# Ledger of designs, part 29: miniprotein binders against 8-oxo-dGDP phosphatase NUDT18 (nudt18)

Target 1, 325 residues: 8-oxo-dGDP phosphatase NUDT18 (nudt18), of Danio rerio (Zebrafish) (Brachydanio rerio) (q568q0)
Amino acid sequence: MDSQSSILEENLEKILRGEGLEFDSVAEQVDPVTLRKNVCYIVGAVIFNSKEEVLMVQEAKRECYGRWYLPAGRMEECESILEALQREVREEAGIDCQPITLLLVQEQGPRWVRFIFLAEETGGSLKTTAEADDESLQAHWWDRKSPLPLRAHDILSLIDAGLKYRRNPWFPVTQPVDFPCHVVCQRLFLTFISSRADADDRLWLLMSNNNTSHHPRLPIVVSFRTYISKAVSKLIEDCMPSSYISVHIRGILGVQHNGRIPGKTDGICFNTLVLLENTEEGAEIGSPPSLETDCYRWQEVTNQGLKAKIIERIKDGSVLPFQSL
Key: E = the ipSAE of ESMFold2; O = the ipSAE of OpenDDE; V2 = 0.75 times the mean of E and O plus 0.25 times the DockQ between their complexes.

## First folded at step 20 (miniprotein)

Design g2 (at its last look DockQ between E and O 0.83; V2 from the best seeds 0.81)
Fold by ESMFold2, look of step 21:
Structure g2 (fold): chain B 325 residues (1-325), chain A 110 residues (1-110)
Amino acid sequence: as target 1 above (325 residues)
Amino acid sequence: SEKVRITIIVEGSPEEIREFLKRVEEIARGLPLWVVVIREGNRVWIEIRGDPEEVLKLAKEILRIAAELGLKVEVEIEGDPEEVRRALEEILRIAEELGVDEVTIRVEVK
């Protein structure tokens, strides 16, 4: 195989490992997003002690005063996502922590994106009522059984996910990687699988025909004033105009963010795994749908090891979950 | 040029979503409309674009299926002012006909 094919395969392996790639956007014509102006990122932590009690903070905010929640808060200027996590846990709970993995990424349309981490305590001391301030009243390890007035019950499933991941991880450790991005976008690992009873599955990836690059790249779709997940339809509309297209967003292979230059690097690139399902009526599907633009092309994955790895991730759903609220 | 886009957004249990998607595929596949179904866990977006009369006919059938399955439904209408106004009135009529007691409708006029 040639050097260009080897480069593509190495890049695909990096994305599958959650390592990310240098951001090369066709969206540079779109104004950069700005933290706290038109994007809001929230971090939250699931942290257990040796008794599997979960770290909780008592809210000081008037709307939920005295109720309990996970340590969580908004990202600030010039912070990486991980720095924001560590700062919020320290401020609200008095605890130093190290991230283990992202457990879930959530979005509430254009209003906010929330990053939920499994993390471990590395130092510090629980905040006491004597240290109460406008960040929180105190912090405590909760046995997950005793009555505790919660701010909201959405955290119960997050805590459960953290316990399950500790016992048996179902996707590779995934942490944000340090790559700048000026928009909120997705790099689409958009797949099509053809199956026949008499032959092994074949796998295609949608690739961008980027004239600024000598090797193929995965397509990027930018989100503007919409759900990140919904933005996939913009790519579908651009390249596959037909009577019926069905896609299944499996989850995220990786998260890229830098945050170092306010107003320039406040964006996030999600490396998203997407399966194109049935696109034609009735017939056994041996090849991917026709493209009605020269901006994209289908690339078959012929490396058997790589193909098997990708197909397994798709079928098992072994990816960081993404949830639109 | 397309003057109206309707997006139907549903949420439900895994079993309900699986049945919903099967039934939507049966009625939408092969129609002379652009239809994109985006599934993410137990949330589904169905975007429909084409002739306004045909778009609204399909939207009605999709909303009927969602009502029969007891799904949480949101509807998003986007397009030119006249087409959006027409579509909104029809969607409200459909919701009343189906007896849906709660539906969230978002409107974006371009």
Scores: ipSAE 0.824, ipTM 0.915, lowest interface PAE 0.5, mean pLDDT 87
Fold by OpenDDE base, look of step 20:
Structure g2 (fold): chain B 325 residues (1-325), chain A 110 residues (1-110)
Amino acid sequence: as target 1 above (325 residues)
Amino acid sequence: SEKVRITIIVEGSPEEIREFLKRVEEIARGLPLWVVVIREGNRVWIEIRGDPEEVLKLAKEILRIAAELGLKVEVEIEGDPEEVRRALEEILRIAEELGVDEVTIRVEVK
């Protein structure tokens, strides 16, 4: 018993640090995704210079010709998310960069995912109009005040997020970690908190009862045709069919990706922090919702230090933002 | 097999979403329906499953709340052809009654 609990606690600590866990065979029945065929991943960079000017690129594409955007592009086969970021910034802007952290993940289902990074310049030179190609015309350090014809105004919120993070990092540095996954999925860090007036908060995690694994595992939910965020509904349907359930997706604790084998490892595993609330009248205010399946169970987190850490992350919202578009 | 599922998708400010969710909880609590509310930032999914008439009734009320708050709304309808058609007609009627300028409805017939 003590050994299993210790392994679980260690794994939870790894996830909380933005580290990865090996992907479990739970999704083996799902066909692997293939980059540029049935999934598209986009990377984008928010890069500031010493004057707090933001790196912008001028679009060469006919549909938005001459408008300005952040350095951003599609991932190619056999590259990491970080390699893709560095490549796109170099190709579009002429700038060498290093990522500081993920700032935001955006999604439109498993077929379209965008990773936005805060990054820093490490070298290179701004692309000029003499170096214009089909990707970009030129790059510019924008003071964010002068008029600039933007491709889209959504970049303003991304720039603001970058500025805010630089001033006060509100979540731990989060970088993609090198773990292979064959599908686009979420490992759910699904929590229930019972607040007691006269006692310490109790914390439960939903665990998968896999008959094949000797150790309790966090549930994995694969998204097929819906928003990645909405995919949790199937798990709730399977576990809690009778209840009014409120689920709050807090954000991402970590991103696992290893695109080394096209069509086999093109997937992404998001370690997602979720808070579940039960609003059923007459439910014992102090216990998680009853489950109607043996495939899952509630596990109380009794380690006070770990419990406090998890509750703090939930309350503070100190997680990587996840946004469905 | 449940004949119909309706998902209502709402976007708004944090304050608008908070008020929206409060009102939805008040009307949805205690109903003999499966209701799941998924919140992510400023976006909310409300999935409703059960008796087609009761599902539609709750969906209409949720749409009214969203309209009153001036929230952007999308509706997804899944189910049997007859129930989907019925739900679609009723949702369109409600949208017209509420004076909603634009409503996006996605339909999946099983």
Scores: ipSAE 0.795, ipTM 0.908, lowest interface PAE 0.4, mean pLDDT 90
ESMFold2, look of step 20: ipSAE 0.815; ipTM 0.910
ESMFold2 (binder alone), look of step 20: mean pLDDT 79; pTM 0.800
ESMFold2 (binder alone), look of step 21: mean pLDDT 79; pTM 0.798
OpenDDE base, look of step 21: ipSAE 0.779; ipTM 0.903

Design g3 (at its last look DockQ between E and O 0.69; V2 from the best seeds 0.00; counts 0 for: pTM E .758 < .8)
Fold by ESMFold2, look of step 20:
Structure g3 (fold): chain B 325 residues (1-325), chain A 103 residues (1-103)
Amino acid sequence: as target 1 above (325 residues)
Amino acid sequence: SEKVRITIIVEGSPEEIREFLKRVEEIARGLPLWVVVIREGNRVWIEIRGDPEEVAKLAAEILRIALELGLKVEVEIEGDPEEIKRALEEALKILEEEAKRLE
C-alpha cells in the first residue's frame, strides 16, 4: 500500500469516527470570524432524569417571561462548545451535566448556529425561585404530558429525538472536537457511487489538489451570509460548471471548534457527508462526472472495509442531522 | 449578455420533494445553463446561472412545478438585474392565476 493511500485511509477513518482533522487552509482569502461580532453560536441541552422527565427552565427575559424552554444560551468568548453547554445548564438550571452526544445542529448561515446536545445530570440541584436572576426564574423536570406554557414548540421534536437516541442510537456518539478554525466552513465528504448490474458498487470521493502539498485533501468550502448547507454549490461550480448536478446532504460526521483565541479561532469546521445523486433509476453509471479543472480529482476508495463503512453511513443515514432553518 | 444567478428554495413533504426533484431534472437536463440541486431533508435549493433569458425561463418552469405541488417557495437573486426580477415576479403572478382557475 503506498504512503498517500495509507494517509488518506487513516484520515477518512478519523472523520468517520467523528475525530476530525487539523484545519490547514482555505482556498479563499477571508477574514477570520469573531464571536459576538459576526457569528452567534447557541448551545441547548436535552436532559432526562431516571423517570424520563425532561429538564426545563422558566425564562426571565421580558419577551418570553414565565414561559418554559430547554436550557439554552449563547456561547461566550474563550470557551469550547462543551464548556458553553455545561455553563448554560448550570446557570439556568442549577445542575451539572455531562454531554452524551450532539443530537442536531441547526443553522441560518454563520451568524446563527445552534448545537443541541443529549446530556445527563451529574450533580447540582434544581434552581428554585429563591435563586431567580436574569438567566432564569427556576428549573423543573417536566413529565412531557402536563400542560406547560412553552416559549416555542420547536423543542418538542428535539425532546423526541433525545428519547429516540437513548433507546436506539442511529448514529455514533458525536462530540465537538478541539481543532481551531478561523472561518465557518464545511470539509466535504462528497461521494459518488457507481451502479452496474453485474458488479459491486464502486465508491469515489472528490479530492482537492494543492501545489503546496503532495497528498490529496478533502475540499473545504467557506460559508458566508446565507445557509451553510448551500455553500457546496461553490465547489460544484468550480469543478463541474457545465453540468446538471444533484447532491443530497446526508448530515455531518463531526464538528471542529476551539474558541481559545478570540477573533482567530472562533470558526467552526463541519465534516459534511454529501452524496452526488445518480440520474434516472436503472441507468448504468460507471464513472463520476468529468471535472473541468485540475484543482480537483476523483479518488476511488478501493479498500473494501472502508468502502463498506462509507456506503453504510450513506445508505442508512447514520449521521448527525444538520438542519438549515 | 452578462450572466445572472438565481436560487429557488422549496420545502414540502418527502413525497412532494421526490416528485419535484424528478420533474426538475426532466426539464433542466441539457440546457445551456449551470444547475445545481441541493437536497437536505425536505428542503431543496436549486441554483441556476447563465444567460438572463434562459435563467428566467427555467426558473419560471421550476416555480410552476412548485406551485402545482403546493410547495413552500422562496427565491433569491444574485447579480441582481432589475428586468429579471420583474420578469420572475410577473411569471409567478400568472402561474398563481392559472392555479386558481384549475380549482
Scores: ipSAE 0.780, ipTM 0.882, lowest interface PAE 0.5, mean pLDDT 85
Fold by OpenDDE base, look of step 20:
Structure g3 (fold): chain B 325 residues (1-325), chain A 103 residues (1-103)
Amino acid sequence: as target 1 above (325 residues)
Amino acid sequence: SEKVRITIIVEGSPEEIREFLKRVEEIARGLPLWVVVIREGNRVWIEIRGDPEEVAKLAAEILRIALELGLKVEVEIEGDPEEIKRALEEALKILEEEAKRLE
């Protein structure tokens, strides 16, 4: 195996495990994002006790005063995503927690990203009304059956996702990994699968041809003013300008973030699994779409074990959900 | 003629989205337009780029499908708004005439 192919396969395996890769210099020409100036990250927790009651907090804010929500808040400077989660749960609920996994990532473009975790209680005590502040009035273990005035009903789906995951984890444990990024971007694990009636499926990955590195790299797309998920469209336009293309964003394989240096490392890199389908009439059944640029190329995955793993993740949908709001 | 871009954003249940996309594929396939469909969960972006008249026609048809299915729809338009407006009005007229013929 060419040394380059081996490195690629190793990197793909890391990505599939939810591990990080060093961020490529491709985005060096893009201005760094700055937390609380031009990007906002929110963390939220779904925490169950032994009775499957969910930890709720009562809002102290005037706009939703007295309504109940999940422990959630904004990340502060120099925090990791996990540190922010633990801080917010402690401040709002009085509870110490440990994350189990990301459950969902939600976005409204690069300026607003919310990370929802399944977490477990490790200690603390429920915040009481005597401890009320400007963030929360009190915390409560909600049985999910009794009437509770909710701030928003979107938490019900999050709670349900948490319950479902606890019963049957449908994707690998995914936690943010400590890798610096200066922009909000996606590393695209963009796949094309050719299904043959009498043969094994063929799998291709779209690779970036960077002049600076002899090693093939996964494409990175930066979102500026659009939904993070939509940012792939520019890549498709540049590569495949004359085609009907269907792109299925399956979900996130991993999240890279290191918030230690404000205004320099406040970015996030999402490793995103994408399935591309070519529906053009007359395209050779079984080949990836032709590219009209040398900046990218299709790389066939010939390693049977790796190919099988990737196809399984695509078919099963065993990835962290990503939702544009 | 300057190329225009229309993005149609649709939200719905997985079943509704599946039906929607099936119908969109049937009408969009083979057209001399750049069409990209991006699906993420319950949201779909359809980006159409090309000549204003053709783009508007396809956009109008897609919008009709979405409305018939009761889907939430948002439209983003890039280009000359007056040209696009005229094209959409014309496309709408054609669709209305076709609908009357099917009654």
Scores: ipSAE 0.753, ipTM 0.865, lowest interface PAE 0.4, mean pLDDT 90
ESMFold2 (binder alone), look of step 20: mean pLDDT 75; pTM 0.692

Design g4 (at its last look DockQ between E and O 0.79; V2 from the best seeds 0.77)
Fold by ESMFold2, look of step 20:
Structure g4 (fold): chain B 325 residues (1-325), chain A 111 residues (1-111)
Amino acid sequence: as target 1 above (325 residues)
Amino acid sequence: SEKVRITIIVEGSPEEIREFLKRVEEIARGLPLWVVVIREGNRVWIEIRGDPEEVAKLALEILRIAAELGLKVEVEIEVDDPEKALEIAKEAIELAKKHGIDEVEIHIRVE
């Protein structure tokens, strides 16, 4: 077996398991992003007790004073995503926690990215009104039935997702991994599936060609003042600039972040699973679209076990949801 | 004439989105335009680049389909000529009113 092919397969397996990969070089000349200057990251927690009551905090902010929400807040300098989560839950609710899994990642265009976690209580005591401060007034376990004045109703679907995941997980445990990144970007797991009635499915991945790399790499698209999900179109324009192309973003396989050096490692890399759609209704397509550049190439996945895993994730949607608002 | 880029963003139910995508493909394939369709759950971005007249024509047809299906619509326009952007935006607003779209959001970026 070719050592380059073996390395690629090992890297694909790591990404599928949510382990990530060290950040690749970026061809574009872009400045690093800086937390609280040109990126804003928000963490939020769904935490249940043994009665399946959910942890809620009463807001102290003027705009939503006295209303209730999930523990949530902005990431601060030099924090990992997980550290931000644990700090926010402790500050607002008095509770120590450990993450179980990401449930959802959301973006509001270039304004912010929000990481919603299912997490478990590991200690601490609920914040009482005697401990009220600018972070929150108090915390309580909510039975999800009693009337409670909510700050916003968007959290109801998040709480439901947390309950469903606890009872029957539908994607692998996914937590952010500790890899530095200087930009907001996606590493694209861009797939094409040949599906014929009389033949087994075949799978191709779009790979970048890098003259300085000893092995093929997945493409990276940098987001610059736009929706992260929309940035896929920049890759399509680079390699298929005169075509009609339809893609379906299935979700993310993982999140990579390391905020240790302000202004240098404040970026995030998402490992994004994308399906290039078959756009000819009823037609069978045996090969992926032609590329109009030699900067990229299609790589067929011939390892049957690996191919089956990838196709299953695509068809079942067994991936961490990513939602643009 | 310089080229123009328009992004149309729609949201709807899964069935509405499936019908929308089918109809968009039928009118967009084979045109001398670059067209990228990005689906994420119940949200779709359609990015169109090319000759300003042809881009505007296709964009208005896509907006008509979205209106007929009752989809929520946003439009982004990237041009080097603000007067052309305003012309396109005015036509999009009139089409939205004609088809009963209650809200349309239009963003203009000048290169």
Scores: ipSAE 0.795, ipTM 0.892, lowest interface PAE 0.4, mean pLDDT 86
Fold by OpenDDE base, look of step 20:
Structure g4 (fold): chain B 325 residues (1-325), chain A 111 residues (1-111)
Amino acid sequence: as target 1 above (325 residues)
Amino acid sequence: SEKVRITIIVEGSPEEIREFLKRVEEIARGLPLWVVVIREGNRVWIEIRGDPEEVAKLALEILRIAAELGLKVEVEIEVDDPEKALEIAKEAIELAKKHGIDEVEIHIRVE
C-alpha cells in the first residue's frame, strides 16, 4: 500500500468510528459563524429512570406556560455541546446527567440545529415548584401513560427513539468530538455502490482534489441559506451538471464541535454518510457517474474489510439520524 | 440563456416517498434538464434547472404526482422573470387545490 492509501483508509476508519478529523480550509471564503448572532444550537435530553419514566420539565415561559417538554435549551458561548446538555438538564430539572449517545440531529439550515441526546441520571433532585424560575416551573418523571399537557407532540417520537435505542442500539454510540470548525458544514462521506449479479459490490468515494494537500480529502460543503442536507446539491451541480442524480442522505457518522472561541470556532462539522445513485439511461452499469470537473474524483475502496464495513453501514442504516424540519 | 431553478420539497411516509420517487424517476429520466433528488428520511428535495418551459413542465408534473399521493408540498422558484414565477406559482396552486391540498407554500426568489 502506498503511504497515501494507508492514510486515507485510516482517516475513513476514524470517521466511521465517530472520531473527528482536523478541519481543512474551505476553498470558499466563508465568514465564521457566531453563536447567538447568526447560529443557534439547541440541546435536548431524553432521560429514563429505572421505571422507564421519562424526565419532563414544566415550562415557565408565557407562551407555553404550564406545558411539559423535555429538558432542552440553547447553547451558550464557550461551552461544549455536552456541557450545554448537562447545564440545561441541571437548570431546568435539577438533575445531573451523563450523555449516552446522540439520538437525533435536527436542523432548519445552519441557523438552527438541535442535538437530542439519550442520557442517564447520575444524581441531583427533581426541581420543585418552590425552585421555579424563568426557565422551568418543576420537573417530573412521566410514566408516558398518564395525561400530561405537552408543549409539543414531537417529543413522543424522541422518547420512542430513546426507548428503541436502549433496547437495541441500532448505531454506534455517537458523541460530539472536540474539533474546531468556523462554519456549519458537512464533510461528505459520499459513496457510490455498483452491484453486479455475479461479482462483489464495488465501492467508490467522492474525493476532493485539493491542489494544496498531498492527500485526498473528503469534500466539504457549507450551507449558507438552505437546509444543511440540501447543501450537497451544489456539489452535485458542479460535478455532474448533465445528469439525473439521486442522493440519499443516510445520516451522520460524527459531529465535530469546539466552541471555545466565540465567533471563530462556533461552527459544526457533520461527517455525513451519503449514497449516490445514477439513474441515467446508458450509464455503464457499475461505474460511478462521470465528473465534469477536475476538482473531484472517484476513489475506489479496494480494502475488502473497509469496503464491507462501509456497505454494511449503508445497508443497515446504522448511523445517527439527521432530520431537516 | 435564461435558466430557471425550481425546488420541490415533499414530505411523507417512507412508503409514500418511495412511490413518489418512483413516479418522478419515470417522468424525469432522459429529459434535457439537470435534476437532483435529495432524500433525507421522510423529506425529499427535487431540484430542477434548465430551460424555463421545460423546468416548469416537469415541476408541474411532479406537483401533480405529489398531489395525487396527498403529500405535503413546498415549492421554491428562482427566476429572473417575476411574471414567469407568478405563472408557475398560480398553476401549482390550482393543481394543489384540484387534488384537495389546501396548504402549499411557494417561495419565489427573483434574481
Scores: ipSAE 0.737, ipTM 0.872, lowest interface PAE 0.4, mean pLDDT 89
ESMFold2 (binder alone), look of step 20: mean pLDDT 75; pTM 0.742

Design g5 (at its last look DockQ between E and O 0.78; V2 from the best seeds 0.00; counts 0 for: pTM E .747 < .8)
Fold by OpenDDE base, look of step 20:
Parts: sequence; C-alpha cells; structure tokens
Structure g5 (fold): chain B 325 residues (1-325), chain A 110 residues (1-110)
Amino acid sequence: as target 1 above (325 residues)
Amino acid sequence: SEKVRITIIVEGSPEEIREFLKRVEEIARGLPLWVVVIREGNRVWIEIRGDPEEVAKLAAEILRIALELGLKVEVEIEVDGKEVEIRVEGDPEEAREILEKLIEEAKRLK
C-alpha cells in the first residue's frame, strides 16, 4: 500500500511541475493521428525587445497581404514544438529566439491546436523587404501604440498576456516535454474538493482502475471530433450518468509531445487540471459524487503538503491557460 | 440509450458566465435529466440528456437565459446519432427558430 501511494504522489508531483509521464496503453485502441493529414499544430511567438516592443511580421499571403501578425506557422513533420517555434520565427522574422514559457494553448478540436509562447531574442536580424518571400514580407518591432494594420485583433490579448507574465509570472514556466503520444488526448488531473466549516479541506482525485496496471493512473480522455475540453463529458457520462455535474477546466499543467515518428507519435498529451463540483441535492456534503462504474474510483489525497499544493494551484489559477475557439 | 442529446455552447465575460451558470444551476438542479456543465475560461458547454420533451424544455430555458444576458449561443442537437448545429448570436428571431425546432424535434420523438 505505502509503495503504491508513494509512486502516485511522486507522479502527481511530476505532473504539477510540468514534467511528463509515460503515456499509458489505454489509448492503444485508437488510430494514431498524422500531422498535416488529420491534425494541424501551429506555433506562435510573443517576443519583446528591451523597449517592450513586440516582434511583428508582415503577411505575404494574398488573403491578408501587407497586414501584420505575430511570428507564427505550422509545425512540420519530425519537429518538436520548440524547434517549430524557432524555425518559424527565423523564417518569418529573421530572429533567433529561445522560448521562456508557453503562454496559451488554443484549440478547435484535435485537428487544430495552437501553442503560443513567450520567447526572447537571442540573435539574428530583422527580415527586410529585400528578403521577402511567400511566408513574410518583413519584420518590425512594434511599439504597440503606433497604427499598424493587424491581420487579426486576437494578437492584442496574446501580447497583453506576455506583458503580464513578464511582470508577474502567474504560473510556473511550462515547456513541452519530450514524451511520445499517438493521439490527441488529456490526462485528467480531475479533482474534487470538500470544504468543511470546522475542518481542513479534503481533496480527491479521480483515478482509472486499469486491470492491467498495478498502479493507479489518472484517466486519459481521447478527443475525436469535439473540442478537446469537451471530451471530459464522455468520462462524466460513463461515471456519473444520473448527476448534475459542474466541471471547471482550470488549465494545463503540462504538454507532452514527441513528433519523431510521423503518423505514430504525432499526438499530444495535455495534463489538464480540472475541478469537479457536485450540486445534487442530498449528496453528502463533503464526499465526491458516487460513481456508477468500477472503471474509476476516487482517491483521497492524504499527504498534507501535496494536498495544499494542489488546492493552491486550483484556487490561484496558477496553470497554463487553455482556450477553445 | 437516450435518443436526444442537446449541447448548449455559451461564450461571454467571466462575470456574464458566472451569472449565467448561477441561473442555469437554479433551473437544472433536481431535474430527472443528465446535465453536465463544462466551463473553460469564457466558454461553457452544457450537455443535456434524457426524455426528449424534458430535454427540449430545459434547453429552451437555458437558451432564454443566455439570450437575456446577451451571450453568444450555439446549440447542437443529436437525435439518434444525427447532429444538427444551430448558431445564435443574440438574435431573438433566430432564438425563436431554435426553440421551435427543439420543440418539433421533441414532438417527433414521442
């Protein structure tokens, strides 16, 4: 018992640090995704110079010709997310960069995922109109005040997020970690908190009861045709079919990706922090919702330090933002 | 297996979403329906499953609340595995058409 609990606690600590865990065989029955065929990943960079000017690129594409956007593009086969970011910034802007952190993940189901980074300049030179190609015309350091014809106004919120993070990092530095996954999925860090007036909060995690694993594992939900965030509904339907359930996706604790083998490892595993609330009248105030399946169970987190850490992350919202578009 | 599933998708400010969810909870609590509310930032999915008439009724009430709050709303209806998507950007006439459709679908399943 003590050894299994210790392994679980260690794994939970790894996830909370933005580290990866090996992907469990649970999704082996699902066909692998293939980059540029049935999934598309986009990277984008928010880069500031010493004057808090933001790196912008002018679009060469006919549909938005001459408009300005952040350095951003599609991942290619056999790239890491970071390699793709650095490549796109170099190709579009002429700038060498290093990522500081993920700022935001955006999605439109598993077929379209965008990773936005805060990054810093490490070298290079701004692309000029003499170097214009089919990707970009030129790059510019924008003061964010002067008029600039933007491709889309959504970048303003991304720039603001970058500025806010630089001033006050509200979540731990989160970088993609090198772990292979064959599908687009979420490892659910699904929590229930019971607040008691006269006692410490109790914390439960939903665990998968896999007959094949000697150790309790966090549930994995694969996204097929729906928003990645919505995919949790299937798990709730299977576990709690009779209940009014409120699920709050807080954000991402970590991103696992290793695109080394096209069509086999093009997937992404998001370690997602979720808070579940039960509003059923007559549920014992202080217990997690009853499960109608043996495939899952509630596990109480009894380690006070770990419990406090998880509750703090939930309350503070100190997680990587995840946004469905 | 329930023949009807309705998903209501709502977008708004954090304050608007909070008020919306409060009102939804008040009307959805205690109903003999499966209801799941998924919140992510400024987006909410509400999935409803159960008796077609009761599902349509709750969905209509939720839609009304969303429209009263001026929220952007999308409705997905699944009937026997067939999906129908309807988008409403706060137009009362579009909302009415959606409600009528929900009622008609509920009647067909009786």
Scores: ipSAE 0.762, ipTM 0.876, lowest interface PAE 0.4, mean pLDDT 89
Fold by ESMFold2, look of step 20:
Structure g5 (fold): chain B 325 residues (1-325), chain A 110 residues (1-110)
Amino acid sequence: as target 1 above (325 residues)
Amino acid sequence: SEKVRITIIVEGSPEEIREFLKRVEEIARGLPLWVVVIREGNRVWIEIRGDPEEVAKLAAEILRIALELGLKVEVEIEVDGKEVEIRVEGDPEEAREILEKLIEEAKRLK
């Protein structure tokens, strides 16, 4: 096994564990995104006490004054995603928290991305009406049964996801990792699984060819104006422009962000798990689709342990959900 | 050469989406069109690019399937790389009107 093959396998393991990979450049020449100009990131927290009551804050904003919602707010300059979470919970609810895991990432393109966390209380005291300010009026633990005037009902499914995860986690703990990125993009873990009745499954990954790189890389697709998830179609068009192609976005393996330099590192890279689906019912397909360019290649994963891990994540759906709204 | 791209966005229950995808594959596979189907949970994007008449015909059939299954539908049209025209989450009557517009637009581009 040569040095490049060992490096690839090590990098794939890092992504599967949610550790990410250093982000240095993209093939496309694109300008960096800027927080509060062309991207907006929101953090929100699902926090339960020992009675499984959920932390709620009473909104101070005129448009939803007096209604209740999860602690949530916009990321500010020079913050990590986790720092934004802890700041928002403290400001709105008076509570210190430690994240347990991302539960869900929601998006309507780069201008609206929301990170929902399951988190635990580690200190502080509930904000009272005497402490009301522009951030919130007060905070309380809600039993999830009593009538409460909600700002919006979208949070009910988020609360349920938090309860489900606490009781029976269905994907590994996933936290954002500290890697700078200048664009909103996806690193695509794009897979094809070939199945035969009398043989083990074979697994292929789409890899980027790059004469200027020192080692093989997973493809990156950049998002500009529309849904982040939709951007995979650009890659498909680049390498399979005359085919019928069906893909299933399973979710994300990790989130990479470092907001330390405004206008330079305000981007986010999602490590996205994608399955290229068999398009013929009952057919046993032995190879991935032909590529109509030399910019990409299919790489078979021959390491049996690594192959098994990847296939399990795909088939079990044991990945952080990524939801376009 | 190819002047029209249509993106159909549907959302529904898991059972409705499964049936929808099966029927779309049956009518779209083998056509001389570029077709990409992207599934994310209960949301599906279908991008179709090619000859305007054939793109409109396939899009119309996909919309009929969505109407029969009671799915929420949104359509985006791009002509000559510009003019994003319609994004609706539609009831059946709105979807039917979009269908008629697609056919008329395809005829004008030919």
Scores: ipSAE 0.771, ipTM 0.891, lowest interface PAE 0.5, mean pLDDT 84
ESMFold2 (binder alone), look of step 20: mean pLDDT 70; pTM 0.696

